# VHH binders against c4kar8: the designs that were tried, part 151

Target 1, 263 residues: c4kar8
Amino acid sequence: MAELSTPSPASPAPLDGGRGDELEKFTLRGARQILQLLQDLITHRGLITAHTGGGHSFMTAVLKVDEERGRVVLDPSPDPQANRRALAAPRLTCVTQLDGIRIQFPLVGLGEGQDKGRPALFAPLPAEMLRLQRREFYRLQVPLAHELSCLLKAEDLARKPVEVSARVIDIGAGGVAVVVPTGAAEFVIGGTLPACRLALPDGEPIELDLEVRNLNRQTQRNGTEQLRVGLRFAALPRAADTRIQRYIFKTERALNAKARGGL

## First folded at step 11 (VHH)

Design j41 (framework vhh_vobarilizumab_d1)
Fold by ESMFold2-Fast, scan of step 11:
Formats: sequence, structure tokens, C-alpha cells
Structure j41 (fold): chain B 263 residues (1-263), chain A 125 residues (1-125)
Amino acid sequence: as target 1 above (263 residues)
Amino acid sequence: EVQLVESGGGLVQPGGSLRLSCAASGFTFDEYDMAWYRQAPGKGRELVAGIDSDSYTSYADSVKGRFTISRDNAKNTLYLQMNSLRPEDTAVYYCAAKTSYFGVRLYSPSAYDYWGQGTLVTVSS
């Protein structure tokens, strides 16, 4: 029987960098960015699949970053054979995910020992880390200059219809995050807001149905309270989807061009 | 459980036509980039045509103008319409699916998460 490898989304195969010059712009090489990303993996207790080559891998985690000694401390496998394969490998390719971001990095020069009486694996800090955003989870931070707004059709506490003009703070393929004044309307997680109007540059407002996915109350430094509302596109016509994606790509290209201007 | 099932392969004469289909299940089809790859005897896998989650299409130079890739998101099905077939098109054709990433289109086989079993296309007189 011929076996075609079908990697699970939970255990993705490493991306090949050899023909991946397109991945170069997503590769982090700054020491500060690398340290911050490793620390984020520790904080979120991210599980890492470490590929040792020859179709072998094991689950690990970054336990600690020793910046002074320039090394990471990894959780060893409970399987001694997996640890032996890792130590014998010329390199590990580590793959993980954080909030819809695929993260991949090499480790070279793996050693074993103990950290404060517990078994541990040690490796020098990686010189590079790949950071790749999944399209469905990508969120463009909307420039304030765009004054992007969404007119929400909602209800107050008395179930009376209200219209709230909300500022759009981020937008992605699956939805928007907006800011509304506290008390302007009642929002329920899982509730739907029909016939809302998203105002994009270069055209008429897009009429769409939005599902409430999350709510976050924030107190500003000036004492003003605001409500951040995460909204999913419940039923998005293809024409509306195309316009939203065009806005995202156009804005991202403009932001990238501005950054390349050296300012 | 993710499955990709190809069909439509067979024996055709040079200049003939075939339509390949790939039935997908177990994932949100319209959120994935889809592609057709092929592998001829003694060669590695090569991209034939790709179609992104936004329905943007890409073709290998050798098939451009002869083959058309399309998708029906309502039926969770990927198609490859193959016209003006040549003996050099003889290969096993594979359907492949991958996660869409923002700002990049990847066509390396290692980027693809799921693969079908393949369907044989033979172009011969």
C-alpha cells in the first residue's frame, strides 16, 4: 500500500526555506524580536513540535530563556529514545502556533543536563524565527487617518432599536473589531446585528450581518470607559468579501511602502 | 477526518480532453488554497495549477492556455479542465489543500497540508 503523508493541522510539516525566498520578509532576525517571541511562547505555554529529521518528532516547550548564556531551555520528552534522536540530530526544526500565527525556528547544538534538579534540554538561541499569519486570523490595524466606521443596528436595554456609529480599530477576512461608548447599546456574545453598514473608502457602505464574538471594557488613561466589540461577518456576499480583502491588501501595501521610505 | 478524492483520469489520445475532479471533506473548503500537482515516472512532483481561497489562479507555463483550474465552494469540489493534451502530460495527478497565509502564496509541496491519492492520466496513441 502506498502511504501518502497527510499532516494533521495540529502537527504541520516544516515549511521548506530552500525555495522560500517569499518567506524571507516573514523571517525575524533581530535579537530583541526573537527574545520577545520566545518569551511569548513561555507565557502562553505554547506546545512545540520538534522535528528531528527522518520523519521523527516529539512534543516540547520552551521552559526558560537564558539571555546571559545565550540559550533556551526545553522540556525533554518522556520517551528516552526521542531525546536520543534529538541529541543526535544536526538540527531540530521547531513548529508551533500562537493566536493564528505559525512560528518556525531551527535549533542547533542541542545538549542535555539538569536545570534546578530537573532534566532539561539546552540549545543556543536561534538566529532566526519564521512568523507567518494565517489569512483567516489576520487583522489589519486600521489607520486612524482612514476614519473607518461601521454603523451598528443594535438594541438598548429596553430593546428599542438604536443606531451606533462605531470606530473600526481592526479588520480581517472574518470580521472587525470596533469601539463604542459604554452604554450606547446592549451586546450579547453570540447575538446577531442585522443590516449593519461598513463604510470603506472608494464606494458605498457595505450592508452586512455581524455576530458578536467578544466584549472587552477598557478604561482609558483619561478616565473615559470604552467598549471594544469583536464582530464576525455572519453572511458575507462575494462582492463584499472582495471589497474588504481589496481594502486590506491595498492598505497593507501602502503601510509597507511607507515603512520602506525609511520613516 | 480530512479526505481529498480525485476522479476523472484515464487514457486519451494526443489533442484530447479530460476533466479531473477532487471531492473534499472534513475541512472548511472555501478557506483553503487548492492545487493540482502531477508526478511523471522518474520525476518529482510539480505544480500544475493553483487556486487560492480568494479564487485567484496560477498556472505552470507548460499548461497555461490549455488547462483551467476552478472550484465550486458549494459542492466542496476542485476541478481541472485539461484540453489539447500532449504525451508529456502523462502523469499521476494529485489534489492538494493548504492553509491560506496572509501576504504570501506558497507553491512548494511542503506547504500543503493534505493530499489526495492521485489519478492516472495517460496521453498516448
Scores: ipSAE 0.399, ipTM 0.706, lowest interface PAE 2.4, mean pLDDT 86
Fold by OpenDDE, second read of step 12:
Structure j41 (fold): chain B 263 residues (1-263), chain A 125 residues (1-125)
Amino acid sequence: as target 1 above (263 residues)
Amino acid sequence: EVQLVESGGGLVQPGGSLRLSCAASGFTFDEYDMAWYRQAPGKGRELVAGIDSDSYTSYADSVKGRFTISRDNAKNTLYLQMNSLRPEDTAVYYCAAKTSYFGVRLYSPSAYDYWGQGTLVTVSS
């Protein structure tokens, strides 16, 4: 009687702790904070895009926060079909902004009813709300005159190490987009490019690890094909972050001045 | 082939409203950031409103509170509701699309990969 050792359920692979950690600092979990933020949305009459899944969404607003009942009241869609989808959805993903800050929060357990004699949607208070400052998601289009470049350490199709000098087309706090000639290297989404070098105009290149996040083949007007590679900063030293931010702010200021006719 | 086709432009009186639509095809619409730009006669192209793949919106100060950008991913359509129109809103309005990178928003014209042909909005008494 061979005891069939039931294979121990594979522990879910630890959610890649790095991405979670970055968002955690922007996640509100305190009941008071959540209530305050919801109240602020009411006060400012913030429009909310509610995603119901399957590519469907509708516009809503928080009408009321009921602290006693622990629920939020939403404005229903004028489209009955949208409301039906919302009610059928296991989760509503709400996206909005307030004072230049992106706000995202989930609602579960959506129901319909009446508030003061008017149709309304109800849901339990969200357990968490994500607040992301708009500035953190801004990427600067790099002026061509700056000739910003990144030396990528990648592999070719034969997995031979190659170095590719890539032009940086945009830069933000979280990463860069670069263009490379087609076939210069093989890039895999989710892959890490170690010990790359980002060249800024203000000093020595910054050594950093980059993660490939997006690949887009583009044909230029002249018919030349280029690969646009979106790269995330995988590990950015604080000093490097400061330099990057400084560059972005300085450049933005200059561009704005030019746009205003000051240059 | 990627196509962006604007519609809904026309002549409207000051204080009136218009709704612009942009029908998108040839790419995965829900993975793209979208924007409305406008170009008035004799002026440069300027951002009116943007909406990313997560439906985060941004507006030019000149249209804030009057215009609303939205998207229907099921219909591959971008919208611009324009209320309280003013003569200074007269322009050709363009739909633009770009790939989303890390949820980062770019609001420069050069960042956009695809452009529509534009639709004319004229606000006049």
Scores: ipSAE 0.000, ipTM 0.262, lowest interface PAE 12.0, mean pLDDT 84

Design j42 (framework vhh_vobarilizumab_d1)
Fold by ESMFold2-Fast, scan of step 11:
Order: C-alpha cells, then structure tokens, then sequence
Structure j42 (fold): chain B 263 residues (1-263), chain A 125 residues (1-125)
C-alpha cells in the first residue's frame, strides 16, 4: 500500500497548552472583548480550522453570534463525517488569523440545528479566546489609580538638562506614551532620552533609553494644555521586558475581571 | 507537516552524560530560534537552554556550565549535550521552535511555536 507523505500544514496547528502562564498574557476573558473579537471574525469573513482531536479538522466560519442565547453559530462542513466527528468531540479547538494576528479558542457542547432553514452548528460562547499579535502593536491603557510614572531626562528650551516626572498613559512591549505639561521640556522626533527611569509597582525603577516617536499637543476643556509623547524602548534587556509583560498581563487580567463584575 | 523529533534520552547514573538530538522538518530551520524545555512529573514545563538563528545561546541557572546547546543548520538538527547529570535533571525533554518578539510575525506559518513529542531522561542509580 502506498504511504502518503504528510505535507507542510496548510492550516496552523493548535498551540501547546503546556506553556500555561506564558499564554495567559494573550488570553481574553472579558465578555465584551470576546464578543467584539467574534464580530470582527464575522465582518472579515475569517476562515476557521476546527480541530476535533485525533488529527481530524475541518474548515468553518462564524456565521453569527446570538448574544441573547449566549451562543455562536458555525458553518457546517460539506463532509458529513467531519460534522459527525465534531458533534462527538468533547471539545473543538478553533484556530484562525485576522490581519496576521493568530486567534485560538475552545468550543464545548457543540450541537446541530438550523439557522434560517439551513443546517448549522451551535456552541456556547467561549469563556476565553487567545489573541497573539505582534508585541509592538499592543498597548495597555494604564489605570489612573496605578500612578505609573517615568522620570524623563530631557532638555529645556536653552538645551540644558532637565528631569521631568511624566505620567504613563499607555504601555506596550515596544514603548510607552506619557503626558507632560506643555513647555516642561523640549522633545524632538527621533531624539534619544538616555537613562530614563520607569517605575513599576514591583521592584526598583527600570533604567532605560527612550526614543521620541511622536508628539501631540492637546488643550483640555479647562484651558490647560498637555503634551502627549510617544516613546520607543531603544534597548530593553530581557529581565526588564519580562517585568513589563507581567505588569501588562496582571493589569489586563484585573481589568477583565472588573468588566465581568469580579472582585 | 512541521515535525520536531527528539532522540537520545534514556537511563543514566548520576554524574553521567547524554546527548539529545532534535530532527526538524517542514520549515526553514536556519531562520528559527530553537530551545530545549523539560517537564518533571507534577511540574510545569521550564526552559533549559535556547539558541537563536544567529547562534547566540542562553541557559537556565540550574544547568549553566553543565549543558551545551548547539545547532547544525545543514542537517536541520538541534542538540543538547548534558554533562554531570543529577537526579533533579530527570524529566521529559522537549524540543521547541520559538518565535522572536522582535522582527518576526507572531505565529505565522514561518514563526509558530512548534513542539516535539518529548524524550525521557532518567537520572538514577
């Protein structure tokens, strides 16, 4: 009997669950975020590979989200055997991509029925969705209560050194955005701010070099002006990167818990 | 399909040596950062050693000076030379192809985290 070679995968394989805490930082658990992501998959007509276990999978898509009944509606396979395997499976692992971002989520309790007179598969809304995007694009909005600050080493109008304590308004793997009063210091796009200090809640301030990437002046409704400065990490040691990622993860988890009415 | 196949595990006495190999196929091996992880019974997976596409290496403190990670891009093979083995090194060892947070697209077909089936190393008298 002829043995077929397994080709390189046309569809991505599921990520190994043994990574545990490393994947948790990319996991969405908030009901609003899950619903928004599912709607984005519908809008962009995202093709989904549904893995049923035992090396079996089929192509599907989210046809709609039924928020009132708390379920997703999926396109069944044209292959009846694939649908039978899916219905018999304890869990589907769904894998897709949206604009280069990998999305993965479990579906449990799959059923069969009809939507507008056509065959459809139904499952309860997933309790979690994994969204893996390029680190440099992700930004956590820093809660005001955290009082996160960065001590900037910049220059004044006379080009003399000045230190400015700036409030951090967002943070990502690639940098931070900060707010300073207009006129507190001079910033030049492409300029480097050496030996700045980022204060995170756990441990000593992180000393780092920052590059100015963008500037935006805003007038508040009370007439005061503020300057928003986008800053890129020019070089970031792995230990500092790990601390920043842990802060982002823990904060996002806490925000998601509050959105769901958690403690 | 992308495959990582580990070999070289076995039973060894304390102070002994083993060399693990990981044969990679289905992707451009030379462009990937590679790593060895291990998992002891009842514990999570932990990083043992990593080597990037440029050949730069990193090690867990518990194995530094005893283990050496290396790669042969012509043979699409990753190696772990394990010397001065201790009972606490007993674990299933996994080969992984990891994505970089800088310069690579996360989890595209060319940058997925791929794992082998594992190879058992037992250090016991």
Amino acid sequence: as target 1 above (263 residues)
Amino acid sequence: EVQLVESGGGLVQPGGSLRLSCAASGFTFSEYDMAWYRQAPGKGRELVAGIDSGGYTSYADSVKGRFTISRDNAKNTLYLQMNSLRPEDTAVYYCAAETSYFGLRLYSPSAYDYWGQGTLVTVSS
Scores: ipSAE 0.000, ipTM 0.110, lowest interface PAE 16.3, mean pLDDT 75

Design j43 (framework vhh_vobarilizumab_d1)
Fold by ESMFold2-Fast, scan of step 11:
Structure j43 (fold): chain B 263 residues (1-263), chain A 125 residues (1-125)
Amino acid sequence: as target 1 above (263 residues)
Amino acid sequence: EVQLVESGGGLVQPGGSLRLSCAASGFTFSEYDMAWYRQAPGKGRELVAGIDSGGYTSYADSVKGRFTISRDNAKNTLYLQMNSLRPEDTAVYYCAAKTSYWGVSLYSPSAYDYWGQGTLVTVSS
C-alpha cells in the first residue's frame, strides 16, 4: 500500500486524500506556513491546475490572500462552463509546483464575486497544504522557449496508428507530462506507447517506450481545452537517463541564475 | 547516518569577521549542493549563500560582497567567511545539504534533505 501512496512522477493528477499517514510528514497545517506558501505562489505567479472532478480541471492562479476574511482569491476561467463546474464541485483539488516541488491543497466552499471590479473566485483558506520533498517527485517546468517535444506513437479513434507531436510541459526522473490537441489521438491509462521520440535541444531524439499514467482534459486560462497526458519512462536506458538529468540540471541552474538577477 | 555539524559562531562587534564551518559525514559530499541558511528571532529561515556540486555560488542580496561561501571536498567541509558584520546579521546559521542530481533549486528550503543543528552568531557592541 505504500507504493499506492507514491504519485506517478509524470502525473499532474491530484493525490488521493485517503492516503493518510504516509503523506502526513509532508503536510503543512500551521497558519503561518500556509499563508507564506500561498504568498510564494503569488510572488512566483505560479499556475495552478484546479481539479473539479470527473477528469476535468482548469488553470487558475492565486491573485490575493485576504487574511482578515480568511480567504484566497483565484483567477476565474474565461470559459463560463469551467467556472460553473468549479462552483458546483464540493471540493477543488489544486495542484501546482514551486521550484520543482509538488504542492497540493483542497479548496472547499468556492464562491464567485468581484475583486476590484473584476470577476473573481473566492474560497476559505485551506486548513492544510501538501508539499512533497522527495527527489522522485521533482518536476522541471519546461521553458516554452525550449520547444521541447515528444513524438508519440498512438492510435486514432478508428484504431489506426498515428504519430502525434506533443509539447512537453514538465519533465522529471520518471517521466514527462505532455499536451496533445483534443481529438489528435486516443490514450488508455496503463497503455504502452512504443518507440516514442523525445527531442531535447542538443543531439538526436531519444527513443523511449512510454506508459500512460493519467489523462486530464484541461480548460486553459484563455478558455481553450487541451488534453494533458502523464507518461512514465519504461526501461529507460542509462545514456538516455543521463541526457535527461543533464538537461534538467542545466535548465534549473539557468533559471536559478536568472532569478538571482546578477548571474 | 548523515551528520552536519556547524562551528565558528559567537559574539562579535559590528564590522568584525567570523568564519563558520560545517563538517559533513555519511554521504558523498562532493556530489551534493550545500547552503547556509539563517533564522533571526521571530523570522523565518532565509538563504544566505549556496554552492552547488560544481562550485557555482549564489548569495542573498543583503550579504553579497561581504560573505564568501566555499567548500573543501577533500575535507568534506563547507565554509562561510563573514566580513563587515552588521547587527542585522544576528541569527542562528544552519548548514544544509541536498542532492544536485535532480536539479533542485538552491533557493528552496524544502529542497534540502539534511540540516545541521545550527550555530548562533551575535553581532553587538
Scores: ipSAE 0.000, ipTM 0.193, lowest interface PAE 12.3, mean pLDDT 81

Design j44 (framework vhh_7n9e_1)
Fold by OpenDDE, second read of step 12:
Structure j44 (fold): chain B 263 residues (1-263), chain A 126 residues (1-126)
Amino acid sequence: as target 1 above (263 residues)
Amino acid sequence: DVQLVESGGGLVQAGGSLRLSCAASGFTFSSYAMYWGRQAPGKGREWVSGISGSGGSTAYASSVKGRFTISRDNAKNTLYLQMNNLKPEDTALYYCARIEYWEYDSSGYTYEFDYWGQGTQVTVSS
């Protein structure tokens, strides 16, 4: 009985393996779009995990896009063995993230050389790039006029319970992003904030449990530091889910109507 | 179940050294890039260092470059962080994490974690 080696969950799903229809919505195939996205990766110094197969990977970055030659230049691994694996691989699967969106793209036909006297890896431009929104649900950017807020029950540095009123900046079926003053509370990714209260415009606040999924420090133009907290709905009552969905739909329709000149 | 357990934290004087360890279980350790992150009091979580599955590629935050060294022993399913010339600014809860990627935004790198440990506290006194 050949133990079907469960494919190592670490291998990014082949671009081809998802239900073709859903992936197509997120696949960029336009040359201009691909070039722009690669340039964005360069600009933002996005770290890329390059998978060479067999559970092997190395970290790299796009150093340059050569439009004239139709090539991308990658930073080689300091490990010669990793580079050899990359060159021997029929396909390099590159995984990164930009603006909260997972980006995956294949590179084929890797070669090694020098760019400006430095060792580099070269590949033809990818034919396609996948932008996968990990977010199962669309997140609505909350209009400032709606003044959505969430009362967070958290702890301070001394682990004393504190309540923090946070502005909601985006909302989806799966959660919210909020901003709080830096130092207002201590947040831990993976931590649960129990019995929080989400205020929607249509009625009484919704009591819910929130899980901290991400923390991002933001410096405003005025020099004020804020903490962006990504929160997942840990336990959402059905009635609350319905209200949240209704709010999102109503707001999206209003925004779209405004964009079309109807308001 | 995927588990990450950090150890090796403690109180150290400025200029001192610590070595953190992260014991991984519940997944093929060598198949994943691993990362150290930290969270200082009142601050968001920030990445410190990353290492590829094979250990052949490493990355460091600018704030720790030249002082910290990430390594791994795939046979022991263990990730390490050697921290030298520690500074008070290095005081934080240090986390081990399995991450596939990170991104850059206006505030620096942002990250989405697959799995992380409970963390180990590092305190550097002046």
Scores: ipSAE 0.018, ipTM 0.269, lowest interface PAE 6.9, mean pLDDT 82
Fold by ESMFold2-Fast, scan of step 11:
Structure j44 (fold): chain B 263 residues (1-263), chain A 126 residues (1-126)
Amino acid sequence: as target 1 above (263 residues)
Amino acid sequence: DVQLVESGGGLVQAGGSLRLSCAASGFTFSSYAMYWGRQAPGKGREWVSGISGSGGSTAYASSVKGRFTISRDNAKNTLYLQMNNLKPEDTALYYCARIEYWEYDSSGYTYEFDYWGQGTQVTVSS
């Protein structure tokens, strides 16, 4: 098989030493590189998903880098409970994208206060940032205008079959991330969702078996809670794989052309 | 303050059965999927089984499917693992877990926060 070993559904273990070493080549530890990347996130208004523990996260952004005090200033959640979880957490794991490249970094020692009279969260500058620059790690952030959806077949809180039309927020070679309202359906990591339907702009919906790989409860900036579900493509037929890859490449090229004008 | 306390392990002969329990406290138990994992000496941690908050959905590792049954009692904040037809290969320290993780695209997974108990030892003799 040409594909590299991935964690099996039967063993969602933490990344082993071999994978940790592989990620080292994408890890930035230089102070100037870290400062520049954080400034790029501010300039491009990058939305950050801050994971606070217990499957919880909230949407934030870097508002300011205070180089003199060695700290970042973050936009707090409108949900007080999300902020309380963040302050209690031993670390936050922050995930974002810049031009399709996944960026991830830890924040330790989160505090709260005010910046220019407005509530703010503060943390020391991260000692490292992960910047994944390979196509196998590329996740296309799905344009909102495409209204991409996936019809999921799952169970509700009363253990009854339910069909949920979930919005696709990102897509890659190996799977999709979708969002559903909290309470619309129940999921378990390692569970299989059979005969789901992925709607792409061109042609009939693609029928797929999907495996649940991650679950994350997110509090959005408007205070609404939603569940983000990471789903792996199981046994993807060649024709379906071709259509998904064409959508990704076509959309990536269109976004690059729009961003750079004349490319 | 999340606390998970496992019990029910022991020494059993091949073909035997054991029932593990996990007492959970410090969070709204029924709102979280719960998991059993195990670690044999000299090996990495292996996922064994998972159950949704209501108990309506379950998942099992291929190595235990058909032999193990996960269940929960939300009124008692307790997670269970019924282990039947045990094999020497099932010898491991068994952990109750509440797991948060994300995927690094198609090629990797990162655990951000995992809440594990101290574990209960299961030893299966031939």
Scores: ipSAE 0.375, ipTM 0.747, lowest interface PAE 2.4, mean pLDDT 80

Design j45 (framework vhh_7n9e_1)
Fold by OpenDDE, second read of step 12:
Order: structure tokens, then C-alpha cells, then sequence
Structure j45 (fold): chain B 263 residues (1-263), chain A 126 residues (1-126)
């Protein structure tokens, strides 16, 4: 009778990149807390974006928490290629929201199988879950109808000054994300773009300095490549901050009203 | 403090090979999955390859699959990228990184690198 050594539950990988002390207060590590939060995700049927790396992701959901086996069951993608990427990935980064609070957690050791005769993905329970309760981390997805733009003062590949009109796709208290055509300008993470102009619907553009925080290539469904640029407000006048906050709150309220069946 | 230092870049002819290294410090290296990314001139950062903390799982972008091999030596706190059959389109600044997620557009949330080095330049000539 060969004792099937129950594979020791692989210790879930920690969340990568907790900016030290600031994120620690938002990180759940208690087994009970993690289980409860996963159960809440099941109850609310929350959609989860699972990132596999390389700019690829797929939509999934937590179907079940298996406490006895110490694993979580996920809904597989209808795209077989996405599932292959997920299984090949060293880590899944799962992102969702519950009650307006952003939740992030890593899954490591993904496998495929069946749950009640249906295809499913399996992973050990996460060791940590990040629950960002503070509005400080919130970024408003800008409605397309608002047509927010930011005039970027940048340089081209020849280091010549260029002005690029970029669409704002999200905005928060700390910065904006914009999209530009690939090759429109050269950006360097940590670089400063001085005297840019953020256009809000409520008045004159705001002049501000922006710091490049991240760069990401995005391929649209039509095959067109765009560059996403994450920008931090390097210096924001108080009056500008107030206007940005007002815009965010007003827009959030409108979106929530619409979601509730309001006009 | 977390530090990542890339090396091994250079000029190489098409079809040639390079081996990149990333020296990590300031954290428990074996506890983290590590990634290689690159940024070509005028392009955004793109994910190239990833490896789990133990090295047991690896992933590759479709553009480099079969040509690049990621590996790590946890005893030396070093990440490697063996690049074979290099092409002009592989020309980029290569960096190693850890990752986090952030909110983004209607596509949902995206992953960004939370720690990265200065990068090492790889140039592939035709």
C-alpha cells in the first residue's frame, strides 16, 4: 500500500512588489481572512482579470474554494491559447473589485483538471491578498464621451521637442494614464515632461509637470499598436488638485447612478 | 533596498547569441518570480520571459519562444536570459524586474514592473 504522500501544499508565492510599508497595511495574510475574501468573491460572482504576463490576460472567476485540499478553483478561459499561457506562466496575477475596493492576489502552481465534470483551473490558495481600501489608489476610468486629453511636451527619437495630444484613459489624485501612437515620442521611465496641459471638461486646461512612471505597449483589437504611458503629477497646484478631485467625484457619482438604473 | 543590475548586452549580428545576467539584491531572491522585459526605441515596455522562484515554471513571449531561455541561480541571486538566433527586431534595452498590478483602461487591470534595473542594451545588426 504505497502511502500516496499528499503533496505538501506548495507555499503560495508572496505578492510581488509591495512598496514596503505602505502596502503592508492593506495586505491580508490570515488564512481565515483570505478564505472569507475568496468566498465573498464567489458570492458576488466577481469577474477577475488574470494576468499571465507578456501583456496577456483573460477573464475568470473563482468557482470554488477547496479548503480540504488548500486550493482555489477558477473558471477557464474559452480561449485555449489563454489557458495554455496561464498554465505556462510562473505566476498569475489576479485583479478584481469587490464593493469598489480593488483586490489583487497571486496564484502560483496553476494546473488544469475537472470540477464536477467541467474543465477547471486549479491553484493553491494565495498566501496573501491585497485589499486596497483607500481611495488613494483609486483611478477613475475615464468615459470615452468625456474626451479627456493631455498635451504632452516630449522629445522624438531625434531628441527634438514634440507635442503629442494623448487621450486620457484613467485619472486619479496622483496621476493619469494616457495613450499615444507608437513612435509619436520617446518616453523614459523617471523622466519629467514639463508644462504639459491636461484638458478637463469643466474649464481651461491645467498646466502641470508630469513624471513618466510606466510604459506599456498595447495592441488594439484592430491590430494597431498604442503606447500606454502612466504619468504622475510631479507638481500640482492646489486649485488644479481641487478641480481634478471634483471631476473624479462627479464622474463616479454619475457612473454609479447609471449602474443603478439611473439616467 | 531592492537592486537589480543587468549586464551582458552588446552589439551582435543577426543570427548571433547573447547571454544576459541580472544580479539581484535587497530581497529574498528565491521567493519571487522574476521577469525579463525589453523596450525598443519608440516603443513601450514588453514582457519577454518569466520564471518562478524555484525555477520550475517558465514562460515566454511568442516572439521569442524557441530562441530565448530564461534561467536562474538562486545561490548567486542571479537571473539569466540566453538569447539565440537574434534578430534586428530584438534590438532593445533589456531589463529584469519584479511585477505588480495597477488599474488601467476598459481592458481591466494591467501588470507593471515594480522593481527594475537600468537595463542592458542589446543591438542586433542586419
Amino acid sequence: as target 1 above (263 residues)
Amino acid sequence: DVQLVESGGGLVQAGGSLRLSCAASGFTFSSYAMYWGRQAPGKGREWVSGISGSGGSTAYASSVKGRFTISRDNAKNTLYLQMNNLKPEDTALYYCARIETYEYDSSGYTVEFDYWGQGTQVTVSS
Scores: ipSAE 0.000, ipTM 0.214, lowest interface PAE 11.6, mean pLDDT 82
Fold by ESMFold2-Fast, scan of step 11:
Structure j45 (fold): chain B 263 residues (1-263), chain A 126 residues (1-126)
Amino acid sequence: as target 1 above (263 residues)
Amino acid sequence: DVQLVESGGGLVQAGGSLRLSCAASGFTFSSYAMYWGRQAPGKGREWVSGISGSGGSTAYASSVKGRFTISRDNAKNTLYLQMNNLKPEDTALYYCARIETYEYDSSGYTVEFDYWGQGTQVTVSS
């Protein structure tokens, strides 16, 4: 009996640089490893960005792993349209971070129902999870209390120069992720933003050129949309690199100390 | 009902030129950055070029920079790729795309989450 399979060109697929074979060493396929990692996400209350296709995503979390039924239980979006997109999607791509390590996994066959009397989304356990344990992928989650910002020099919808003060949500050796209100400026993947200014607590803002590496429209837990922009340091003077590394080190050390003393 | 329909491909000699078009429908075209990608025989899909919603900003893969020009006409919901000085290595199926990507380093990886069309074949003879 022949199986019928006709791949669609419209389906999401890896682009240049997105090769699965290069990521194989970071891919978990053991059932026990997958269950443990999902439980770690629950324990650390990790927020997950779930990409539903069409440029859309929403914030969720793993509420429970139901080993007997072989499924995960997810927190639904407060935005009903985000939930409808998720249920209609052939696949969700879930992205999160655990102690600066990027975690990514697919969910297929999403359903809806209730868990302990509350609305929930359900999906079979993923067959694989990606865990990027390389220092070049490390991202420090920036504490809100630091009020870290980057002044971006970009263009608005009318092709006019605009300066946008964007909140920095994570930072690593290679770049930052920022959030920008939808419509405040335009970005293109691969585009350069010259003479941006990164504000760090340890002195004057650092002037640097940034390259746009990723764009995500996100539906937040409160139902509002924002644009997350991933930015690579295009050229970084040694003094600036040292200041950024110092900030990351000191902040991580302080957060680790707080975590050990706080609970 | 997002639709992307590419056209303009064909057979050309090395050093020749082609202009690709992509007709978009089913979404507010001017609100999205648009991209061209390609897939050569035996290779994965490669990002080629991108353009912001207004057309004010563009980006190109190093392999095509200086030879290809991306543009758009938002009144016609159409994306273009002008390809000059074509090489046999440019032989591929070319896709118009509306994409989200994640890329971490210079060797990077990208995961596409969004729509692309059926593609238009470009064959460059040596």
Scores: ipSAE 0.561, ipTM 0.822, lowest interface PAE 1.5, mean pLDDT 82

